# VH-VL binders against Cytochrome c-type protein SHP (shp): the designs that were tried, part 7

Target 1, 112 residues: Cytochrome c-type protein SHP (shp), of Cereibacter sphaeroides (p81238)
Amino acid sequence: GDTSPAQLIAGYEAAAGAPADAERGRALFLSTQTGGKPDTPSCTTCHGADVTRAGQTRTGKEIAPLAPSATPDRFTDSARVEKWLGRNCNSVIGRDCTPGEKADLLAWLAAQ

## First folded at step 1 (VH-VL)

Design r06 (framework fv_rolinsatamab)
Fold by ESMFold2-Fast, scan of step 1:
Structure r06 (fold): chain C 112 residues (1-112), chain A 122 residues (1-122), chain B 107 residues (1-107)
Amino acid sequence: as target 1 above (112 residues)
Amino acid sequence: EVQLVQSGAEVKKPGSSVKVSCKASGYTFTNYWMHWVRQAPGQGLEWIGEINPSGGSTNYNQKFKDRATLTVDKSTSTAYMELSSLRSEDTAVYYCARHRYYDSSGYYFDYWGQGTLVTVSS
Amino acid sequence: DIQMTQSPSSVSASVGDRVTITCKASQSISRYVAWYQQKPGKSPKLLIYAASSLQSGVPSRFSDSGSGTDFTLTISSLQPEDFATYFCQQSYRTPYTFGGGTKVEIK
């Protein structure tokens, strides 16, 4: 991959003008939202609350674990991370995540 | 109706292995993860591991990782838990239990087998 | 591992009493707690999950509250069939862990 979780987090922190907060990231990931698609009210809808475990798509297909401890190459491709955040933020929240939200989410996920 | 029916009680010698079965009926076997949980006499519940019947993926409690093996037979809708190198401390009722995945609800067990008593004694 | 500390270990109660059982997680588990009832010689039965969802067929006298680290199961008016042992479970992360149990006994 062309990057690392630490490099991505640093980039989002620079864009946000503030340090990442893993606990805010956890809270956002576990939260239920009403602004996005009704069938995906949370990041946990597809990925599960335990990100070391495989998730499922709406059609029942398995999604590899989000945790780097279970999927070591997670968050090492910058284009894939941007695409993932774009899709999930818009599906769950109904808008693009801010740089601060991206930093927070990755700070929590990278530690898993 | 959903049923999980387990094999009968076993008496085993220390150092041997035991294989407990759990036959599922009343639902689509491959749509639910199967978990194994044990309870020593008069004690609490202890999670052993889980298996996805669809793909065969497993996750184990680290305490049991080197001794427990979870498998399934999709043709008979049956899950199996094998525990090797048995010790007296492994004397317990072993349960299979189904995991209902639901949006944002976490990992809980909605239906349980009746339990299988495994006694390890010399 | 996430430790679940349950209290009290036992409670003596009469039919019609309000019974409260508490559970404390060693780290925040958000809303991810489940509660089970177990009668002697029987398997556990799911009562409540995700700190709000009542399992189908479970009487409305069972309710729960809490978030983060502190969780409570309440039986609003104890019935004869409710004398049993109750367990909490963190449903958040592997390995899934259970509280030590609370035995609800007749006075």
Scores: ipSAE 0.220, ipTM 0.792, lowest interface PAE 4.4, mean pLDDT 89

Design r07 (framework fv_rolinsatamab)
Fold by ESMFold2-Fast, scan of step 1:
Structure r07 (fold): chain C 112 residues (1-112), chain A 122 residues (1-122), chain B 107 residues (1-107)
Amino acid sequence: as target 1 above (112 residues)
Amino acid sequence: EVQLVQSGAEVKKPGSSVKVSCKASGYTFTSYAMHWVRQAPGQGLEWIGEINPSGGKTNYNQKFKDRATLTVDKSTSTAYMELSSLRSEDTAVYYCARGLRYFDWYKGFDPWGQGTLVTVSS
Amino acid sequence: DIQMTQSPSSVSASVGDRVTITCKASQGISSWVAWYQQKPGKSPKLLIYAASSLQSGVPSRFSDSGSGTDFTLTISSLQPEDFATYFCQQANSFPRTFGGGTKVEIK
């Protein structure tokens, strides 16, 4: 990859002007949202609550685990991470995640 | 029933600007990005930019960044592309197209508007 | 910008033929490629998107393969309605870029 989880988190922290909070990231990931698409009310809809396990799409297609402990090259491609966050934040929340939200999400996920 | 309907053909002078509209129907307008693509006669497709209607965030092709402006009117489910400082090489059919997403996967553009021919001539 | 190079620029074919169109990205785009069909005077129509998934309503004779930099669109048994120009598009990064197109013409 062109980056690492730590480098991505540091970049989003700089943009947010505040340190990442993994507990806020956990809360956001597990939350049910009403502002986005009705069929994706939470990040857990596809990824599950246990991110060390494979997730699946609406059609049953397997999604590799989000946890770096299970998928070691996770969050090492900056373009992929930005695209992933853009799509999932808009699908679940109905808007782009803020830099602080991105930092929080990655701080929690990278520790899994 | 999902449709994008564009405004009619325009003939413009060099140095002027053109504003093309794209009226969306049959879906939740704010849930999908709107893209703009042009095609010169007999040529390939060239991406101009995209706008997210919910927040108004735009991404432009650097080639068009200083001349193109993408906007939306959420109350009428209409997207607009304005192109300024027109030159003869801007003569093309301009399309709007809905950006599809399927969870974590980018799906491409569907549907497309019928296209708007913009002719730049002196 | 990521450049998408299509070959051939045109192909002459008969109904029932197998037609293969190739698209090459100037850098790795994983599976983030889409394929479009355009008939004269009409807008493009999405055929296939990332991960080789057919768009709803697209016939099964259309398929694609490839990852990284080399991608192929195949029409297994060409039908009269398939005479058109086909474009690939990368969906990996901004700006979005298209191949130059391949015109499938009547032999």
Scores: ipSAE 0.000, ipTM 0.535, lowest interface PAE 13.4, mean pLDDT 83

Design r08 (framework fv_rolinsatamab)
Fold by ESMFold2-Fast, scan of step 1:
Structure r08 (fold): chain C 112 residues (1-112), chain A 123 residues (1-123), chain B 107 residues (1-107)
Amino acid sequence: as target 1 above (112 residues)
Amino acid sequence: EVQLVQSGAEVKKPGSSVKVSCKASGYTFTSYYMHWVRQAPGQGLEWIGEINPSGGSTNYNQKFKDRATLTVDKSTSTAYMELSSLRSEDTAVYYCARESRYGSGYRYYMDVWGQGTLVTVSS
Amino acid sequence: DIQMTQSPSSVSASVGDRVTITCKASQSISTYVAWYQQKPGKSPKLLIYAASSLQSGVPSRFSDSGSGTDFTLTISSLQPEDFATYFCQQSYSTPWTFGGGTKVEIK
């Protein structure tokens, strides 16, 4: 890939003006949201609460585990990460994630 | 209804410590950061620090880092601020406040505040 | 630390007046600013967050503007319940810092 989890996190931290917080990222990932699509109230709706396990889209397509321990090349393609964050933030939260939220989410996910 | 209810007023001697509680209700306690802010009589607001109730991670204002300790009890949805080595300058109203960002805009802000706890430090 | 400088420290105004309060950051904070209202003996109440987002239940006479270092809170037609102290706050970096406050008092 063209990047690493650490490089992506550092970039989002610079844009946010604050260091990433993995626990804040965990809380956001597990949270239930009402501002997005009704059938995707949480990141866990598709990915599950255990990110070392495969997830599933609403149409039944399998999603590889988000955890780098289970999918070693995770978060190494910057365009793919931006597309993933854009889709999931808008579906779950109903808006784009802030740079701080992106940093927090990746800090937690990259450690899994 | 989302609310934060703080413990009652305290009168302390210089050199002692105080522990203020903040009981949360009406929302998922672990999904929101909790901040602590103080206000000396007739003065402005001063940020003490923040805690993530989910994992217990904290960030402190350097001014308070050696005296302040922020903790949470998830089972009771209660946040605590302990301040040690009290001096007369610590006389203030201490507030807990919930940080919101997940459902509202692109920025962080404190949308719900406790009623405040007056801590008076006198000899 | 980012310093937030508020002006004026106090303003005397009458019901129906337009009131403007300015807040200046010591460095660029983009739009990471919020505004709070505090009445005597009460906790601060969130008025506005981010660029122009009103907290639910806050009257439309409250508005804000600005980005970078210069921010303004405007009350378009002051009401009796608006006599209070107003604070700006940055959340761009820790420690979070507040302006010194602007007391809006009756003329």
Scores: ipSAE 0.000, ipTM 0.549, lowest interface PAE 16.5, mean pLDDT 82

Design r09 (framework fv_rolinsatamab)
Fold by ESMFold2-Fast, scan of step 1:
Structure r09 (fold): chain C 112 residues (1-112), chain A 123 residues (1-123), chain B 107 residues (1-107)
Amino acid sequence: as target 1 above (112 residues)
Amino acid sequence: EVQLVQSGAEVKKPGSSVKVSCKASGYTFTKYYMHWVRQAPGQGLEWIGEINPSGGSTNYNQKFKDRATLTVDKSTSTAYMELSSLRSEDTAVYYCARTGYSSGWYRPYFDYWGQGTLVTVSS
Amino acid sequence: DIQMTQSPSSVSASVGDRVTITCKASQDISNYVAWYQQKPGKSPKLLIYAASSLQSGVPSRFSDSGSGTDFTLTISSLQPEDFATYFCQQYYSYPLTFGGGTKVEIK
């Protein structure tokens, strides 16, 4: 790909004006939200709480594990990462994630 | 025990290329980024770039982007740095270094370093 | 690029002395700083990361204080094996950058 997890995190940190916090990212990923679609109240709804395992869409389509330890090419394509964040943030939270939220999420996920 | 073992010293002519190897052992090679850092004699440390061994994605310091190429061979757990169009100011010790983690978080500080490879560029 | 300015460039000290080395970032890097020790002819060795976390096996006489732009490495009671060059490194933003180094020499 055209990027790396560290490069993406650094870019989001620069846009946020603050360092990423993996624990905030974990908390956000596991949280239950009420502002988005009722069918997807959490990132865990499709990906599960254990991101080293395959997830599943509501229609039964398999989603490869988010953890780079299980899917080595994760977060190496900037366009795919932006699309993933855009869809999931709007479905779960009901708005685009801030650069700080993107940095936090990727900091936690990249370490898995 | 984590070890990074680099290839031996090289003497090169200006305009040539050098390829330094770094063989990793004692950990899962694909789980940690590998970085390259150089140190000219009597000078400080300068970051060249990083590679993700699992996917092969790279990120370079702009000063080296046009001349440095980072690659890996997963089957041998070996990382490579090739530097082309060598000049006398490229005379330096070149290090490979493994990314560290702070409480499970990826962060590009370096917890283990290779022993270094002296590259001398002279006529 | 974030510039890391390290001072002093050298310090002469005796065994038992308290030695302080400072590192100043050209912009806020929070706590994303690491410190390395390098002995002549050897590779750098990680001492501290995240401004305050000691690497496993590093003696407790090494500590860092600071956040934002100003960081200080302290050796509380210098030992014979501590005569070396010390470098700070920021890992907040790319490209990764290092301080110029501080050589701790025997008095």
Scores: ipSAE 0.000, ipTM 0.561, lowest interface PAE 15.1, mean pLDDT 84

Design r10 (framework fv_rolinsatamab)
Fold by ESMFold2-Fast, scan of step 1:
Structure r10 (fold): chain C 112 residues (1-112), chain A 122 residues (1-122), chain B 107 residues (1-107)
Amino acid sequence: as target 1 above (112 residues)
Amino acid sequence: EVQLVQSGAEVKKPGSSVKVSCKASGYTFTSYWMHWVRQAPGQGLEWIGEIDPSGGSTNYNQKFKDRATLTVDKSTSTAYMELSSLRSEDTAVYYCARWGKYRYGSSYFDYWGQGTLVTVSS
Amino acid sequence: DIQMTQSPSSVSASVGDRVTITCKASQGISSYVAWYQQKPGKSPKLLIYAASTLQSGVPSRFSDSGSGTDFTLTISSLQPEDFATYFCQQHNSYPYTFGGGTKVEIK
């Protein structure tokens, strides 16, 4: 792909004006939100709490694991990452994630 | 145990500079960002800036960017905040505080120094 | 800069009471809010950060809720050691900003 997890994180950090925090990313990923769609209250709704395992869409289709340890090419395509964040942030939180949230999520996920 | 120990109280005249130290112990100094926050008497907390002790990278609150300088001495695990062109409004308790557990980012302050009172008066 | 507005400025309470402190951000900060406790003459102590993550050693009677712009800190059953000033802080974007504080006083 056209990027790496480190490059994406650095870009979002620059836009946020703050360093990424994987603990915040973990907390956000596991959290239950009420501002988004009622059937997707958490990132774990589709991806599960164990990101080394396959998830599934609302229609039952398999989603490859988010963890790079299980899917080595994760977070190496910048357009795909932006599309994924746009879809999931709006479904779960009800708005676009901030650059800080994007940095935090990727910092935690990239370490898995 | 994690401990942040700050230098003692200072009394300064308007227009002068002050330099406060913060000596860290009980953890790997270069693994955590160090922040500086102040609190004027009877008022709230105000963030000044942050420094990464490993590389010396800094980010400042724009309000303080032209007057504040954050530095570290890795050999003594000590962080410093210098504030120049002091005004009476700079009278406050100044705190150093460590960012969380993870080096690559944290915006919460898990351990704080005891504070240093800086009084600016003529 | 993101402005953090806390209410009330003070609250009088008795041991065993449920205390709720509110914090409102001037723009969306998602769940990136931290809560601190400060006793007179002492430095602030971290209680809770980032989406209800309780700091190690903090009693379970402390909890928080909210997302976007409206946040609350709740003490479910106030204890004598809880009389203090509480601050919220947004850690979504630079510069990090704090609320004005809420003093929890003995009734």
Scores: ipSAE 0.000, ipTM 0.526, lowest interface PAE 14.6, mean pLDDT 81

Design r11 (framework fv_rolinsatamab)
Fold by ESMFold2-Fast, scan of step 1:
Structure r11 (fold): chain C 112 residues (1-112), chain A 125 residues (1-125), chain B 107 residues (1-107)
Amino acid sequence: as target 1 above (112 residues)
Amino acid sequence: EVQLVQSGAEVKKPGSSVKVSCKASGYTFTSYYMHWVRQAPGQGLEWIGEINPRGGSTNYNQKFKDRATLTVDKSTSTAYMELSSLRSEDTAVYYCARDSYRYGSGKYYYGMDVWGQGTLVTVSS
Amino acid sequence: DIQMTQSPSSVSASVGDRVTITCKASQSISSYVAWYQQKPGKSPKLLIYAASSLQSGVPSRFSDSGSGTDFTLTISSLQPEDFATYFCQQSYSSPYTFGGGTKVEIK
């Protein structure tokens, strides 16, 4: 890949003007939202709450685990990460995630 | 028809290791996660870990991760749980159990729908 | 870790009774709860998963309700074969944890 989890987190921290908070990222990932699509109220809808485990798409196709402990090359492709965040933030929250939210999510996920 | 058959009872000394097998039949072995759960006599259920037979990826309960090793042999549709550095507190019935979630099912849910008969491991000197 | 607190630890009941078992998660687990029945000397048997999905072959007298942190298993009109220990389990987050069990015994 063209990046690393640490490099991505540092970039989002710089854009946010604040350090990442992994606990805040966990809370966001697990949260139930009402501003997005009704059939995707949480990041856990497709990925599950246990990110070391495979998830599934709306059509039932397997999504590899988000946790780097289970999928070692996670968060090493910057374009893929931006695409993933864009789709999931808009589906779950109903808007793009802020740089601070991106930093927090990746800080938690990268530690899994 | 769908069945998990475990190896027989074991008596082990403290400090030794035990390896329990779980042979699957009647379904596509690589389509379901396999869990390992134990139950001490008269006690509740305690989750040890899970393995994805497709790729061999594992996820462990932190309590067991330095002592438990989960593996599979796809050619024989057999899952294994090895537990090292045994103590008397490890005396329990050990179960393998199939996750009820089949990939591509169109729903996202979890439970353990098929269980092995259990393997009693007794740790005594 | 998510703690599952199950109550009561035991209940004495008669055939035909309605039995209710509760399970409380220490944090929200959405609908990722499963319920199991275990008879002495036997493996646990899955009754219900993902809230209201009955496992094949499980009688319709078993039902569950709840979301978030509070969950209930109900057995309407208890039958002789229902005297057993029941466990809830959260499948929301690793490590997957079980409730302490509820023994349903004959009155």
Scores: ipSAE 0.006, ipTM 0.568, lowest interface PAE 14.9, mean pLDDT 83

Design r12 (framework fv_rolinsatamab)
Fold by ESMFold2-Fast, scan of step 1:
Structure r12 (fold): chain C 112 residues (1-112), chain A 123 residues (1-123), chain B 107 residues (1-107)
Amino acid sequence: as target 1 above (112 residues)
Amino acid sequence: EVQLVQSGAEVKKPGSSVKVSCKASGYTFTSYGMHWVRQAPGQGLEWIGEINPSGGRTNYNQKFKDRATLTVDKSTSTAYMELSSLRSEDTAVYYCARGYYDILTGYRKFDYWGQGTLVTVSS
Amino acid sequence: DIQMTQSPSSVSASVGDRVTITCKASQGIRNYVAWYQQKPGKSPKLLIYAASSLQSGVPSRFSDSGSGTDFTLTISSLQPEDFATYFCQQYNSYPLTFGGGTKVEIK
């Protein structure tokens, strides 16, 4: 990969002008949203609350575990991470995540 | 207060199956994972798999995936491990263990264990 | 699968001794290692998780060190109740795997 979780977090922190907060990231990941698609109200809808376990898409296809402890190459491809955040933020929240939200989410997920 | 109580010892013939139960009490059953680990007499520990009682999601050690089935009954706070096509080398004490997973840190631990169930496979 | 190689297989020790047990992972596991104690005929008991976090109720004479691939469990002053078999476990990757165990026996 072209990057690392630490480099991605640092980049988003610089863009946000604030340090990442893993607890805010956890809270956002687990939260129920009403602004996005009605069948994806939370990141946990597809990924589950335990990100070390396999998730499922809306159509029932298996998603590999999101946690780096279960999928070691997670968050090492910058284009892939940006695509993933773009799709999931718009699906769940109904808008692009802010740089601060991206930093918070990756700070929590990278520790898993 | 937290207790995991397992079913009694079993003697089985090769080719049969065994189903071991693990009844949990003293905590919210759906808030923790349940893991299964075996230990052959005088030997080390071998992880079989885990189940999340909240969603029924399972993860298996590939060595056991074709023979082991993990299930739960939420109404009785009981977890089950069924192992099929038994061989003599499956003779072991089988343990259930409560899995704690901290989603902020990734830390995991088996903080409470059942007393173990001896399964003997003998003709 | 991540292999956990534990050494020694057994050690003979006296009350008051400092005992060290080592565990080596075949690949990096960060600090995702736990240590368990097992007495004959009993279930394993959690001592330490996260390569430094002592489980509630476990005596402070138990400690660990290491990160990445090399880990050590130390009992600073062995007590009579510490004669048991000790196992390390990695939980960085599936399947979860245990070391082969170290039996701490009285001299």
Scores: ipSAE 0.000, ipTM 0.562, lowest interface PAE 14.5, mean pLDDT 83

Design r13 (framework fv_rolinsatamab)
Fold by ESMFold2-Fast, scan of step 1:
Structure r13 (fold): chain C 112 residues (1-112), chain A 122 residues (1-122), chain B 107 residues (1-107)
Amino acid sequence: as target 1 above (112 residues)
Amino acid sequence: EVQLVQSGAEVKKPGSSVKVSCKASGYTFTSYYMHWVRQAPGQGLEWIGEINPSGGSTNYNQKFKDRATLTVDKSTSTAYMELSSLRSEDTAVYYCARKGIAVAGRYYFDYWGQGTLVTVSS
Amino acid sequence: DIQMTQSPSSVSASVGDRVTITCKASQSISSYVAWYQQKPGKSPKLLIYAASSLQSGVPSRFSDSGSGTDFTLTISSLQPEDFATYFCQQSYSTPLTFGGGTKVEIK
């Protein structure tokens, strides 16, 4: 693709004014949220808690693993990553993720 | 610049509850975890728990899980720690502390509130 | 829970002395240790986090070393403002745990 996980993380860090934190990203990904849609209270609702395994959409369709160790081309298309974060942050959290949250999420996911 | 300003000292009776506030300013409140740590007089530091201000998710030290409640009010950039069923051994200075964000660091506190002394006496 | 054992509990020192404080984790925490300074009546202040990352504004006389389970904080040339209590903290996982503290006192 047009980018890499490292380049995306660096861009979000620059926008946030702070370095990414993978543990905070893990905590956010695993968290249960009440601000978004009731049927998607967590990123784990579709992706599962183990991101090296395939997930499932609400309609039962398989989602390839988020972990680059299982899906090597993950986070290499900037438009696709922005679309994924936009949809999932609004569905789970109820708003757009901040640049800091995006950096944190990708820092954790890219290391999986 | 970044500031965490806590509510004033409290004197409480055993069995009651206390709610301490921590007002944040100088940064994007929802971009940093807020933690709570206490220090009994002359003693070391003890971690109570953390809250993600973005979604309100919490994680507690098992020792405090049944008595502590962490909340936030995003509209006022304020974090709260409520501790119920107070005992004399809960007498301590209670701190809010902001978790730093760093690729190399996991859990460290870059800014601290000034502390709130809670005295539990009969 | 990860236990953090800090030694010594207190040390008497003079201005200009090299002071070392040791911290031992009950299990490996990689390089994820943070060090704090606390003066009487004040909040703790972050000195160093993770792998030797010095917090902005902290003097270069403060340094740390170690990995795994054994960690050391060093003050290369003690100054009058350094008389304080120092705490280590494992930054690796929750529940977060702190060492018992080392009070650096004037000799």
Scores: ipSAE 0.000, ipTM 0.549, lowest interface PAE 17.2, mean pLDDT 84

Design r16 (from r06 with heavy chain E50I; framework fv_rolinsatamab)
Fold by ESMFold2-Fast, scan of step 1:
Structure r16 (fold): chain C 112 residues (1-112), chain A 122 residues (1-122), chain B 107 residues (1-107)
Amino acid sequence: as target 1 above (112 residues)
Amino acid sequence: EVQLVQSGAEVKKPGSSVKVSCKASGYTFTNYWMHWVRQAPGQGLEWIGIINPSGGSTNYNQKFKDRATLTVDKSTSTAYMELSSLRSEDTAVYYCARHRYYDSSGYYFDYWGQGTLVTVSS
Amino acid sequence: DIQMTQSPSSVSASVGDRVTITCKASQSISRYVAWYQQKPGKSPKLLIYAASSLQSGVPSRFSDSGSGTDFTLTISSLQPEDFATYFCQQSYRTPYTFGGGTKVEIK
């Protein structure tokens, strides 16, 4: 790909003006939200709580694990990551994630 | 209830260093970031920096990055701010303040220490 | 750095008055503003964060409005315990910056 997890995190940190926090990212990923779509109250709805395991779309299509330990090329395509975050943030939270939230989410996910 | 208790007032000479402590109680210390803010007499608030007590990662206001050092001691639930190369302009009340760790809405200082007056004079 | 310009610097008011304090950011900070109250010799107390989220235990007479660059704190009916200095803060990006403060003093 055109990037790496570390480069993406650094870019989001620069945009946010704040350091990434992996535990905030974990908390956000596992949280139940009410502002988004009722069918997707959490990032775990499709990805599961254990990101080293495959997830499923609502139609049953398999989603490769989010953890780089299980899917080594994770977070190496900047356009794919931006699309992924845009889709999930809007579905779960009901708005675009802030750069700080993106930094936090990737800091936790990249370490899995 | 959440409490942040700071060390007592300090009188320092120009060129010296000061280290202020902030002991937390009433919550899980590692779940909340800790800010440091100062206020010169009769003046506004000035943000110094932030530390994540869980991992020790820090972010500093550029104005203070060469002189301020933020640390924590998890065993005593205590945060520290050290400021070196003191000048008379550093005379201020120094505050620690807690952020809501799981709040994605940015950094808000929900509980504050009582403040530590640092006076820099020859 | 984002500059926060707060006005007025001071206001003289009586109990029961409506007090309005304004804060302007030098660039858009979306909803990421917080308001603090500070009494003489005391630390600041969080009143409102993330536009319109009232801190636990803060009376409902405190409210705020605004987004982007223009923000307002309103005290709908001033009480004796409200005579204090008030500060706005942008929490959008580091370094976090504060307005210069508004002293609400007895008329």
Scores: ipSAE 0.007, ipTM 0.574, lowest interface PAE 11.4, mean pLDDT 83

